# Miniprotein binders against a2bj90: the designs that were tried, part 1

All scores and structures are predictions.

Target 1, 235 residues: a2bj90
Amino acid sequence: MSRSARRKTSALNTVLRVVEVFASIQGEGPFTGTYSVFVRLAGCNLRCPFCDTRYAWSLEAGKPLGVEELVEEIARYEPSLVVITGGEPLLQRHPLNSLVEGLESLGLRVQLETNGILPAPARDEQLWRVYHVVSPKDVPVRVPGAKLHPSWVDYARATGRAWFKFLVANEQHVREVAEYVAKLGIPRSRVYIMPLTPEKLDMKELLELHSRIASLAVKWRLNFSPRLHLLVQLP
Unless a header shows other numbers, all headers, positions and changes below count from the first letter of the chain.
F, E and O are the ipSAE of ESMFold2-Fast, ESMFold2 and OpenDDE, as the mean of both directions, binder to target and target to binder. V2 is 0.75 times the mean of E and O plus 0.25 times the DockQ between their complexes.
[cut] stands for letters that were removed.

## First folded at step 1 (miniprotein)

Design b1
Amino acid sequence: SMKKVRIEIRVPPGTDPEEVRRIAEEAAERARRLFPGVEVEVEIDEETGTIRIEVRGDPEAVRKAAEEFLRELKKRGIEVEIEVEE
ESMFold2 (binder alone), alone request of step 1: mean pLDDT 70; pTM 0.625

Design b10
Amino acid sequence: SPEEIVRRFIEALNRGDIEEAMKYFSPDAVVHFPDGTTIRGLEEIRKFFEEFFKRFPDIHFEVLDIKVEGDTVYVHVRVTFTIDGKEYTVEFTFIFRFEDGKIVEIRIEFD
ESMFold2 (binder alone), alone request of step 1: mean pLDDT 87; pTM 0.853

Design b15
Amino acid sequence: SPEEIAKKLAEEFAKRHGLEVTEFRVDGNRIYVRVRDPETGEEFEVEIEIDPDGRIRVRVRGGSPEIERLVEELAKEIERALK
ESMFold2 (binder alone), alone request of step 1: mean pLDDT 75; pTM 0.673

Design b17
Amino acid sequence: GKRVRVTITIKGEDLSPEELEKIAEEIKRELERLAEELGVKVESIEVTVDGDTVTITIEFEGSEEDAEKFAKKAEELIKEIIKRLGYEVEVEIEVEEE
ESMFold2 (binder alone), alone request of step 1: mean pLDDT 76; pTM 0.720

Design b18
Amino acid sequence: MKVVVIVDEKDPELAREAAELVKKLGFEPVILVRSSDPELLKKVIEETGARKVFVVGVDEEDIEIAKKAAEELGVEVIVIDKS
ESMFold2 (binder alone), alone request of step 1: mean pLDDT 72; pTM 0.653

Design b2
Amino acid sequence: MEYEITIRFDSNDEEKIKRALEIAKRLAEESGAEFEYEVRDGELTIRIRTDSEETAKRLAEKIKEEIEKELPDAEVEVRVKKL
ESMFold2 (binder alone), alone request of step 1: mean pLDDT 76; pTM 0.707

Design b20
Amino acid sequence: SMPKLRIRVEVESEEDAKLVEEAVKRAAEETGAKVERRGDTFEIEADSPEQIARFIELVAKYAKEEGIKIRRIEVEIEEDK
ESMFold2 (binder alone), alone request of step 1: mean pLDDT 73; pTM 0.672

Design b3
Fold by ESMFold2-Fast, scan of step 3:
Structure b3 (fold): chain B 235 residues (1-235), chain A 82 residues (1-82)
Amino acid sequence: as target 1 above (235 residues)
Amino acid sequence: SDTVRLTIEFRGVSPEQAEEIRKWAEEVAKKYNLRVEIEETPDGTLRVTFEGVSEEVAKRIAEEAERKFRELGVEVRIEFEK
């Protein structure tokens, strides 16, 4: 196939807008501490006031990159985990399924970070087979336009491959999360609370915040997610 | 193992200076075969991030940014992350 014909065909399902690819340690969620390659996709369907990655909000922030080229780049890192994040990765759903297929073919473990506004994977998608950390923004942080798609609860029950991670600043936030997940029927075993870090904290303040939220996780019988990369000063 | 993420924040940037910074960042990325990410925050800060940069090259890029844009009245803040 010629480069021109290949380009035309690839534009539909095999090209992603990619902001950055880098190696680090997964600092959050159920895979905290894992040597990972992060793939940040461009575009987001929210504008969270506390967002640390505003540079990924626009699709134009990403450079077009072929799925095959991206798979090869990721594989060179020999990661224990591939973290696909963004913005909102599900905005590029079709080429993302192709990326996941390529990574799974190499035996690589894949985790998606998503805000959960778009529907959960269907059984016939490659995304059905990978791990998902869903970060709802409707509770407790109340981002306008944020609403968890109910299919994520069904997906979590059907597969055991989704967890729900909530940003919390205090005990009232944890109470709101507990009420929210109970109302939706999300098992507590699938729920993580994570420190909300809205301003630049010094290391003492950051540790104190982590300690407070971890103590609340124990009290409320929820899982705790640190922001380990912030504590150890990694990307 | 000796690669870093280099983030340069440019504060107090006019629209004219923002275009100069974007052009410079693209030229640097091309010269050193690096990925570059450029983001403009609501407070008028331009954030330029280079991934997978050797420490030596990252230092040279940071030094050039400070020299070139600080003289234009732009506040330049540098972060190195491994």
Scores: ipSAE 0.000, ipTM 0.063, lowest interface PAE 26.4, mean pLDDT 80
ESMFold2 (binder alone), alone request of step 1: mean pLDDT 85; pTM 0.844

Design b4
Amino acid sequence: DKITVTITITTPDGKTYTFTFEVESPEEVRKLAEELAKKIKELGATEVTVEITSDDPELAEKLAKIVAEVFRKLGFTDIEITREGNTITVKGKK
ESMFold2 (binder alone), alone request of step 1: mean pLDDT 79; pTM 0.753

Design b5
Amino acid sequence: MKTIVVIVSNDERVAEEVAREALKEGAEKVIIITTDPELAKRLKELDPRVEVIVVSSPEEAAKKAAEIARKYPDAEVIVYTDDPEMAEKIREELEKAG
ESMFold2 (binder alone), alone request of step 1: mean pLDDT 77; pTM 0.733

Design b7
Amino acid sequence: GTKKITITVRSPEEAEKAAEIAIELAKKLNVDEIEIEVEDPEIARRIAEELEKRLKEEAPEGYEVEVEEDDGKVIVRVRKKE
ESMFold2 (binder alone), alone request of step 1: mean pLDDT 70; pTM 0.619

Design b8
Amino acid sequence: SKIEVRVEPGKTVEVKPGETVTIRFRITNTGDEPVTVTIEVEAPEGWEVEVEPKEVTLKPGESVEVTVTITVPEDAEPGTYTITIRVKSEDGEVVEEITITVEVK
ESMFold2 (binder alone), alone request of step 1: mean pLDDT 77; pTM 0.744

Design f1
Fold by ESMFold2-Fast, scan of step 3:
Structure f1 (fold): chain B 235 residues (1-235), chain A 93 residues (1-93)
Amino acid sequence: as target 1 above (235 residues)
Amino acid sequence: SPLDELIRKLQELVDEFIRTGDEEYLDEAEKIAEEILRLSKEQGNDEVAQLAEKILEIIKKLRELFRKGDKEEIKKLLEELKKLTDELIKLVE
């Protein structure tokens, strides 16, 4: 294979496996309430028992889309925020950096949702420049194989562009989160607790759960993330 | 009809299982296929009952093979499962 042929083959590595693209309101984390386009990438390195997007676990669940085509599709929605989620989007790291470059060139704000198992962005990656919501699955929910990569704490401190969002069901979970973030040196201002919704709850039960977890956030001086889309019945 | 709704739901679950490889979709598909079999027998719909029985047999075999990691045999059974669910959907008005 010549150098030219190798460069052409490498350039084709700007294809992403995409499950779905849709407009909605960001229901979670620091950008709750923002008009967003969601880009769900295929593939995941975890099998969380509470996962509501199991259809994205396999890479084969995604259709191959070129980065330029995907950027144009996203831009047509004129979003205030582009949310790149999955599965685990960092499994497609190289073409993801190209996507981020294209979106940033249009002045679009980008947020990545990640489980934090894979390393945080390096300074020379386009991903270094965008927002990251890291959802650790080692504490308190103890998903097998889920260990937060320590580089995410360094990245958060260096950039101010990462937040940590934890699923919690009760006060003991909140205590475990508080101990965990203190041990790692994560500022409380960068920490969100979010209701763990294990089953289909009716609207009254869902609201009561939100109220309970929000009260715990106040008590423990942590930020609260709703699941707003569930409360307002959006995807 | 209730039977038509169950048949559509089964096809959705099977398609999701093929896309994801998640056994929970296979578990749900098995339960729906069992319900289809029960209702079709109550209604005397032998054609639907026969297809539901074949689908259940394939689901059982897929569970055993998924744990053994035989990709070639799994692919063959997934293709047969899809063929049977497509044949079943043709009977939906």
Scores: ipSAE 0.000, ipTM 0.071, lowest interface PAE 24.8, mean pLDDT 81
ESMFold2 (binder alone), alone request of step 1: mean pLDDT 85; pTM 0.839

Design f11
Fold by ESMFold2-Fast, scan of step 3:
Structure f11 (fold): chain B 235 residues (1-235), chain A 88 residues (1-88)
Amino acid sequence: as target 1 above (235 residues)
Amino acid sequence: SDEFKKRFEEVVRKMEELIRRYEETGDEKYLEEALRLAEEAVRLARESGDPELIVRALSLLVHVLQLLGREEEARRVMEEARKIAEEH
């Protein structure tokens, strides 16, 4: 796609269904500890039994916001990182590309959180230029309808801008993740395991779970992601 | 509507059980039945007019098609899901 055609396409739909916008610290993945503004988009193509953001599942949970208005809102936070999450943000792919274009024009760093069922960005998308944390839901605990699109592995190899994050509760889960990523040819250097946290743990239990999963990450030679926001009691 | 969502969730539960039986037995008859249910889930989702349900149903269909080795059909269905997600 030419730049002119891409710009015309972006202008055709510039409204996103947004659940919430808030400042916090990125608690997960490769940018853990970064001052971030979170943009939670409405709608999801899965119904995970362990989902902590069920309020974002429906598109009706989001209020319509223009891309220009959202860019201005985000800019007021002066963030080091913009985290676009949901639901599944790629369900609103067209206006999302327009949002990314606006944020990039301000020099802001953008990270998407996605379940990876929909295809990875094409080279002619604005989304090609940003970071992606992909959370496959086909392993270790399979969610109905979940299947990682193979283009995400190709995108990760081509750009170095995608990582794969898995929720794990025990060593059996870690083994299943290791076998899965080996079979798909995902480099271990791009794989994070993260504690699967039950609905309520006290702080001692939460820290002990983090310690256990971190130890497994060392044993299996994978990266570890905390859920830092839970440990420090931030949104 | 809520009636469509209830029926959709019933089909998804049955499909999940069939895929588990396939994983346990290796018997492709379970995948063949799962394909029929995935196609019904797509039909129900389209009748609901709910883009979220349609994308979810198409994603289920992609998964079964991939398990059956029908890669070209899986890619076509995934592309349809992407277009619907972009429009909504």
Scores: ipSAE 0.000, ipTM 0.195, lowest interface PAE 11.5, mean pLDDT 80
ESMFold2 (binder alone), alone request of step 1: mean pLDDT 88; pTM 0.870

Design f12
Amino acid sequence: TSEELARKAIELIKEAIRLAEKGDKDKAKELIQKVIEIAQEANNDKVVALAFIALAKIALEQGDPEQAKEFLERAKEIAKRSGDEETLKIVKELEEKL
ESMFold2 (binder alone), alone request of step 1: mean pLDDT 79; pTM 0.767

Design f13
Amino acid sequence: DEEQLKKLIELMKKFVELVKQGASPEELAKFLEEVIKIAEELGVDPEIIERLKELAERIKKGEDPMKVLEEFIKIVEELLKK
ESMFold2 (binder alone), alone request of step 1: mean pLDDT 78; pTM 0.713

Design f14
Amino acid sequence: SFEEELERIRKEVEELIKQGKTEEAVERAIKFIEKVIRETGDPELAKKVIEILLEIARRLGDPELFKRVEEIARKIAEEIK
ESMFold2 (binder alone), alone request of step 1: mean pLDDT 74; pTM 0.625

Design f15
Amino acid sequence: GMEEEVKKIAEEMKKLIEEFRKTGDLELLKKFMELAEKLIKIAEEAGDEELVKRIEKAMEAAKKALENPDDPEAIEEFIKLAEEVIEYLKK
ESMFold2 (binder alone), alone request of step 1: mean pLDDT 83; pTM 0.797

Design f16
Amino acid sequence: NEEVRKAFEEVLRATEEFHRLLREGAPLEEVEKQFKKVIEAMDRLIEVARKNNDPELVEFATRMKKLFEEMFELFKKGDDPEKLKELFEEIKKIGEEFRKKFL
ESMFold2 (binder alone), alone request of step 1: mean pLDDT 78; pTM 0.737

Design f17
Amino acid sequence: DLEERIKEHVERAKELLKKGDIDGFVEELSKAFELAIKLNDPEAFKKLLELAFELAKETGDIKGIAKALAKAIELFGDSEEIRKIVEELLK
ESMFold2 (binder alone), alone request of step 1: mean pLDDT 66; pTM 0.571

Design f3
Amino acid sequence: DPEIEKVIKEVLELVKRAQELIKQGKPEEAAKVLAEAGRLLAEAARKHNSPELAALAIKVLSLAVRALIEAGDEEKARKLIEEAEKLIEEFKKKF
ESMFold2 (binder alone), alone request of step 1: mean pLDDT 84; pTM 0.813

Design f4
Amino acid sequence: SREELKKEFEELIKRAVELFEQLLKDPSPELVEEFLKVLKRLIEIAKELGDPELVKRLEEIYKRAEEAFKNGDTEEFRKLLEEAKELMKELVRKQ
ESMFold2 (binder alone), alone request of step 1: mean pLDDT 78; pTM 0.753

Design f5
Amino acid sequence: MSEEDKRLVEELLKKAEEAIKNGDPETAKKLLREAIELALKAGDDELFRKAVELFVKLLLELGDPEEAEKALREFLEKMPNSEVAKELLEELKK
ESMFold2 (binder alone), alone request of step 1: mean pLDDT 75; pTM 0.698

Design f6
Amino acid sequence: DDLRKELEEFLKEAEKVLKEALETGNIEKFIEFVLRALELAIRLNDEELIRKVFELMKEFIEKTGNPELEKILEEWKKRIEEQLK
ESMFold2 (binder alone), alone request of step 1: mean pLDDT 67; pTM 0.545

Design f7
Amino acid sequence: GPEEKLKEIIKRTKEALERGDTEEALRLIEEFVKLAEETNNPDYIEKALRLISDVAEQLDDKEKALEYLRRALEIAEKHPSLSEEAKEHVRRSIEELEK
ESMFold2 (binder alone), alone request of step 1: mean pLDDT 68; pTM 0.552

Design f8
Amino acid sequence: TPEEIAKRFEELAKKALELFRKGDEKTAHELLHEAFELAEKINSPELMVRVFHLAARILLEMGKVEEARHYAEHALEIAKRLGDEELIKEIEEFIKKIEE
ESMFold2 (binder alone), alone request of step 1: mean pLDDT 77; pTM 0.691

Design f9
Amino acid sequence: SKEEIIKKLEELVEKAKKVFEEAKKNGDKEAMLRAVILMIEAARLAAENGIDNEEVFRLAEEVAKEALELAIKEGDPEIIAKIAVLMIEVARLAAELGRTEEAFRLAEEVARRAIEV
ESMFold2 (binder alone), alone request of step 1: mean pLDDT 75; pTM 0.699

Design s1
Amino acid sequence: SPEEIIKEAEELIKKGDYEKALELLIKAAEEAGNEELVRRLVELALELIKRGDIDLAIKALQAAAKVSGDEEIQKEVEELIRRLKEE
ESMFold2 (binder alone), alone request of step 1: mean pLDDT 79; pTM 0.726

Design s2
Amino acid sequence: SLEEELRRIAEEVIRLAKEFGDEEAVRLAEEALRAAEQGNLDEVIERLIELAKRMGDPKAIELAEKAKEAFEKGDKEEAIKLLIELIEYL
ESMFold2 (binder alone), alone request of step 1: mean pLDDT 77; pTM 0.711

Design s3
Amino acid sequence: SPEEVIERILEILRKLGISEEEVKRIEELLRRGEYEEAIKLILELAKKLGDEELIKLIEELLKKGDPEEAIRRLIEYLRKK
ESMFold2 (binder alone), alone request of step 1: mean pLDDT 73; pTM 0.665

Design s4
Amino acid sequence: DPRVEELIKRFIELAKKGDKEGIKKLIEEAAKEFGDPEVVVEALLRAAKELGDPDIIRLIIEVAKELGVSPEVIRKAIEEAAKRFGDPELAELAKEL
ESMFold2 (binder alone), alone request of step 1: mean pLDDT 73; pTM 0.656

Design s5
Amino acid sequence: SEEEIEKLIEKLKSDDPEVRKEALKELAELAKKDPEAVKKIVPILIELLKTSDDPEIREAAIEALGEIAKANPELREEIIKLLEEYAKNDP
ESMFold2 (binder alone), alone request of step 1: mean pLDDT 75; pTM 0.683

Design s6
Amino acid sequence: TPEEKLREAIEAIKRGDEERAKKLVEELLKENPDSPLAHLAKALLLFKEGKIEEALEEMKKAVELAPDDPEIRELYEKFKKLVE
ESMFold2 (binder alone), alone request of step 1: mean pLDDT 76; pTM 0.679

Design s7
Amino acid sequence: SAEEIAKRIIEALKKGDPEEAKRIAEEAIKKLGPEEAAKIFIEVLKRLDDPEKVKELIEIAIEKLDPETAARIIIEALKEMGMDEEAKEVAKRAIEK
ESMFold2 (binder alone), alone request of step 1: mean pLDDT 71; pTM 0.617

Design t1
Fold by ESMFold2-Fast, scan of step 3:
Structure t1 (fold): chain B 235 residues (1-235), chain A 82 residues (1-82)
Amino acid sequence: as target 1 above (235 residues)
Amino acid sequence: DSEEIKKLVEEALRLIEEALRLAKEGDPEKARELLEKAIELLRKALEIARKLGDEELIKRVEELLRRAEELLKELEKRLKEQ
């Protein structure tokens, strides 16, 4: 098979179902404040009652885009960071690896946001080389079926490229997170707590919630993730 | 019918994506127009889903419609606060 024919065949097999692509500021996690392009992939293996992006739950909700077309679209924004989120991006694992390869070939920094139910990347995957923010849903929010795959802890230890971000509403939640990460051997330096925001908060309530959770982060010696985009009213 | 729902949902998501971009780039009136159009498409998709009697599909389209309506409400609030 010629190189051109191989490339075309590979591209045809590397289609992602994409809900939205937009530029914004990363509002969460270790890269908070970074000018980013967000790529929201369709499909999710959970049905979290507090989910802000229920429109992405169905795989059929995504527009089919070829990896090369998507790479070109992302590159036009000239981002400092590409945030691949969803749904659950690892549901589209094989074309996702191809997307990461294309983005890295352009020197772009890539961060994946995942619920951590599916296994962490293997060493031979392109995904092994990028940053991962893992948001477990088994603790403290107790979503049925949301058990963190143990390989994520091994991946974090092996690479230093994974952080664990937990939604918390109160101090009891923070205590549960602290116990959970201690049991799994996750260093506190890799742990973020983030406000669990109810659907109908005004700006004053949102700021007060952020203040309370940030204070708990200091008290419990954990990192704090804001939801900065909500505070500054960006998508 | 399932294929028709897919087309309506895909077009609605495309419009929502463009609306979010326009709102960010400072054209909230055009963003509102696109969100209203997306909501119309989702309402049509929901009508077809209900006719099919597929409970999972109905639930998924309802959630998508709810989110689109919330985005429109948020945008209208921001327009008033200018």
Scores: ipSAE 0.000, ipTM 0.083, lowest interface PAE 22.8, mean pLDDT 79
ESMFold2 (binder alone), alone request of step 1: mean pLDDT 84; pTM 0.818

Design t2
Amino acid sequence: MTDEELEKLFDEIIKTMQEATDLLRKGDYEKAAELFTKVAELFDEMARLAEETGNTELAKRFRDEAERWRQIAEDLRKQAEE
ESMFold2 (binder alone), alone request of step 1: mean pLDDT 82; pTM 0.776

Design t3
Amino acid sequence: DEKRKQIEDLLKKADELLEKSIELFKQGNLEESLKYFEKAVELMEEALKLAKEINDQDLVDQISKLIEELKSLIDTIKQLLESR
ESMFold2 (binder alone), alone request of step 1: mean pLDDT 84; pTM 0.787

Design t4
Amino acid sequence: TPEERLERLIKEFEELVRKIEEAMRRAIESGSPEEFERLRKEFEELSKRLLELAEKYPDLSPELREKIERLIREAREKLEEMRKRFE
ESMFold2 (binder alone), alone request of step 1: mean pLDDT 72; pTM 0.610

Design t5
Amino acid sequence: NPDELIKKAEELTRKAEELVRRARELHEKGDTEEAVRLMREAIRLFEEAIRLAEETGHPELAEELRRIIEEMRRLIEEFERHLKS
ESMFold2 (binder alone), alone request of step 1: mean pLDDT 83; pTM 0.803

Design t6
Amino acid sequence: GDERIRKLFEEISKLFDEWLELFKEAVKNKDEEKLKELAEKFVKLFEELAKLFKEAGLEDLSRIMEEIAELFRRIVEELKKRLE
ESMFold2 (binder alone), alone request of step 1: mean pLDDT 78; pTM 0.672

Design t7
Amino acid sequence: SAEEYRKRAEEYIKKAEELHKKAIEALERGDFETFNKLIDEFNELIKKAAEEAIKAGDYELAKRFEEIAKEMEKVLENLKKAIEE
ESMFold2 (binder alone), alone request of step 1: mean pLDDT 81; pTM 0.735

## First folded at step 2 (miniprotein)

Design b10a
Amino acid sequence: SPEEIVRRFIEALNRGDIEEAMKYFSPDATVHFPDGTTIRGLEEIRKFFEEFFKRFPDIHFEVEDIKVEGDTVTVHVRVTFTIDGKETTVEFTFTFRFEDGKITEIRIEKD
ESMFold2 (binder alone), alone request of step 2: mean pLDDT 87; pTM 0.860

Design b10c
Fold by ESMFold2-Fast, scan of step 3:
Structure b10c (fold): chain B 235 residues (1-235), chain A 111 residues (1-111)
Amino acid sequence: as target 1 above (235 residues)
Amino acid sequence: SPEEIVRRFIEALNRGDIEEAMKYFSPDATVHFPDGTTIRGLEEIRKLFEEFFKRFPDIHFEVEDIKVEGDTVTVHVRVTFTKDGKTYTVEFTFTFRVEDGKITEIRIEKD
């Protein structure tokens, strides 16, 4: 690491507001099926109508944890993947870079889940080196205030460490996603469509929805993300 | 004076004038938030303000009380903003450190 980058990292605050830490299986995206520890950070810059984690919207929902303490807690699980999610984790960008540095020092693989409104990592950030699953909310679900920062497309092309995951309910949504990613120049190999799951689906309806969206992924030549944890009833 | 710098800074925020607000910071300024988060440096502080004003374009900072002790300015601020069609009012204490006419530190605490 350059001296300047190291000094920036070591000068940052080492406290994060954390809602929960738990072990589960990553149910979504490119690492589906991986034994993971989930670190949910507090605070969000969106208020999605379909949000499953409304309890994490406020920064006050999180307890303050030092980076070193959090790294030790995560390490006790011996995970194959650390999933940092939220709210919106990039709202706590500075101490998050310190957390990532600590986790990488232990050889742990890190994945960030983000809505992509805030800019992608710069080359001198620890976050530059980890995996990112970006979940844009400006299409097809059209959440007010949501707009993907264009730097995420550049980051994905430069590093190969970002994927774009879209919630879809029907073929019209998939068409809108296909047009959106084509317009932005996002490679189809970096795009996942995932079922938008209403709160009242039984297991048969949930499986049928997964089947329909998977079939559309094949038709439109996009990747498919299940919501595996919902199918197997894990957190 | 330190008080004048702080007042002009808050007035710039009330106009949504990020370019003007940023002029009042030293290059190595830090902002400490109630949740324990710290933002350091002009680039990161600018990004924070850009995000804040996108989310709360009608945000207003009303100075309720101001106390000056040397280079330290303590301001009790009533912050008003609209979210999901509802207007909220929250009380904060902002503590500013001003050196050589520039803000070097802001500590924000929710009352």
Scores: ipSAE 0.000, ipTM 0.084, lowest interface PAE 23.9, mean pLDDT 81
ESMFold2 (binder alone), alone request of step 2: mean pLDDT 86; pTM 0.846

Design b21
Fold by ESMFold2-Fast, scan of step 3:
Structure b21 (fold): chain B 235 residues (1-235), chain A 84 residues (1-84)
Amino acid sequence: as target 1 above (235 residues)
Amino acid sequence: SDKVRVTIEFYGVDPEVARRIAEEARRIAEELGLEVRVEETPDGRIIITIEGVSPEAAEELAKRAEELARRLGVRVEVRIEPDT
């Protein structure tokens, strides 16, 4: 039978498990400072020791929402950017493609945040057209099970719509990132290093950490991502 | 018999993901007119057994299982054996 008919009949194609929807400022990555609506999807395929959103790990943490209902909710915010995050959003890949199609029909810019374990979008997916910030957890932070899928490098080269954002605590981490991206052939212009923030830093400590990692970005000729929302105390 | 048995085994699945896999497996089996057995193990595996399957339908089931595993970020193993 036809692939199109089979895809349209899947129960998983029309419902997303959503933890929360809220307006904020994108604090990280290439779109830092953009007025955004955040859609946090439930479920994650990792258990990172430093994770700030453990409440989203289980699919049960998400409320089932129809794609059309979710598009309408997002549209009410009139955002400059829709940030789809989680957990790991690609765990809900098929209904996510439907969501992206709906958002694109409204002319909204979409950014996906992903750990990059699951394959990059194929050309026939709506997700092929979306901006992706890939946050590998295999280097330098070495989370078990966190191997980056090689298709993300091919996707980045083919589309120019993927960036790679790495959590770093010190210069040794930055060196490991530099070696990793060189080996994979990822252009430095597509690489961001971001402070790995321990729990409960005071504002002075948080600024000092940002300053140190930013200085390392300059030294190693990589892009720097702040965690701006932490600095201005937004969600 | 030219019919085969398909055993699909998902690994490292939390209870909520297991529930979704079981629901989707039953839906697909009903759509294809096939009988399905679903077993959850204490060590976090879900095992789906489908009998009386044509070789062509078995390949289709394997592809759909691999796509579901990829989407859910879990490991899957598919075995196709003579159905006797």
Scores: ipSAE 0.000, ipTM 0.095, lowest interface PAE 23.1, mean pLDDT 79
ESMFold2 (binder alone), alone request of step 2: mean pLDDT 81; pTM 0.797

Design b22
Amino acid sequence: DPKYEVRIKIEGLSPEDFKRFLEYAKKLAEELGLDFKVEERPDGTVELIFRGVSKEEAEELAKKIEEYAREIDPNAKVTVEIKEIK
ESMFold2 (binder alone), alone request of step 2: mean pLDDT 78; pTM 0.716

Design b23
Fold by ESMFold2-Fast, scan of step 3:
Structure b23 (fold): chain B 235 residues (1-235), chain A 113 residues (1-113)
Amino acid sequence: as target 1 above (235 residues)
Amino acid sequence: MDVEEKIKRFIEAFNKGDWDELASLYAPDATIYTPDGEVIKGREAIREYFKKLHEEYPDLRIEVEKIEVHGDKAVVHVTMTWTKDGKTYTKRMTVTFEFDENGKIKTWTEEVE
């Protein structure tokens, strides 16, 4: 019972439900090309039709892992970047702040991938101090229930530590993204457009899609994110 | 044929359920993008896509509300109407056309407004 009671107490702030931990190259966003360790947390507050990580939707999909143990596992990879993704990692906000504190104590750079539905970090959270790539699902391919929390725009302006990444298939999608970010006052320098890649593209089609979206980024004066891991066939 | 005339021909073929004519308007290597991320590649696959669509919704019709032309590309706002189980449905869609140098549809993107 002592072990059970101690486990229950520590679970509130020091246990995360983790789906997978693996080393790869960050293929997307402002840190494209960086040797990274990916930490996929369980649970998600959306059910996106184009989601390729549906196995992570349930909290039960993750195994409980202590923050200290997870920090040690991540450190063994000697990464240039720790990418915390999911599901939606902010669903496990309290133990996530503890994880970030542990990683920062080792001098590790941390990037969070989030759908932006839950509020941006407050100044007293460890999460305030790390990088965030926000992937709104409001536009262009709208997901039911998705709405970017307005605090993310304020956080990006205050810290310079948030970017907004949008999946796009064509110029109409880029137009909708441009209108959306203008309406919310998001600086274009903080905006990335990224190819919406269907499951059945061959390598030639994948390259052509990347070229098309990159050309649109230049035309619309937005940043371009590849899906580099798909091009080089990494996880 | 100008862009507006090409779009008119597409609409007429679609509303007639003439999937052979409709597929002929596409380049052999054309691609369709659907709102849910499905991709249909190649003229023959596109032909089968429209055939199945019309078999499932025989009275499916589209009406053009607005056309915006940008060079070899057009953004077309349409109203789509169909019946299912005795009920009539109406949906506003945005369809983006990209034409190749031969005037064939290279990409066709469908989005629900």
Scores: ipSAE 0.000, ipTM 0.100, lowest interface PAE 21.9, mean pLDDT 80
ESMFold2 (binder alone), alone request of step 2: mean pLDDT 79; pTM 0.712

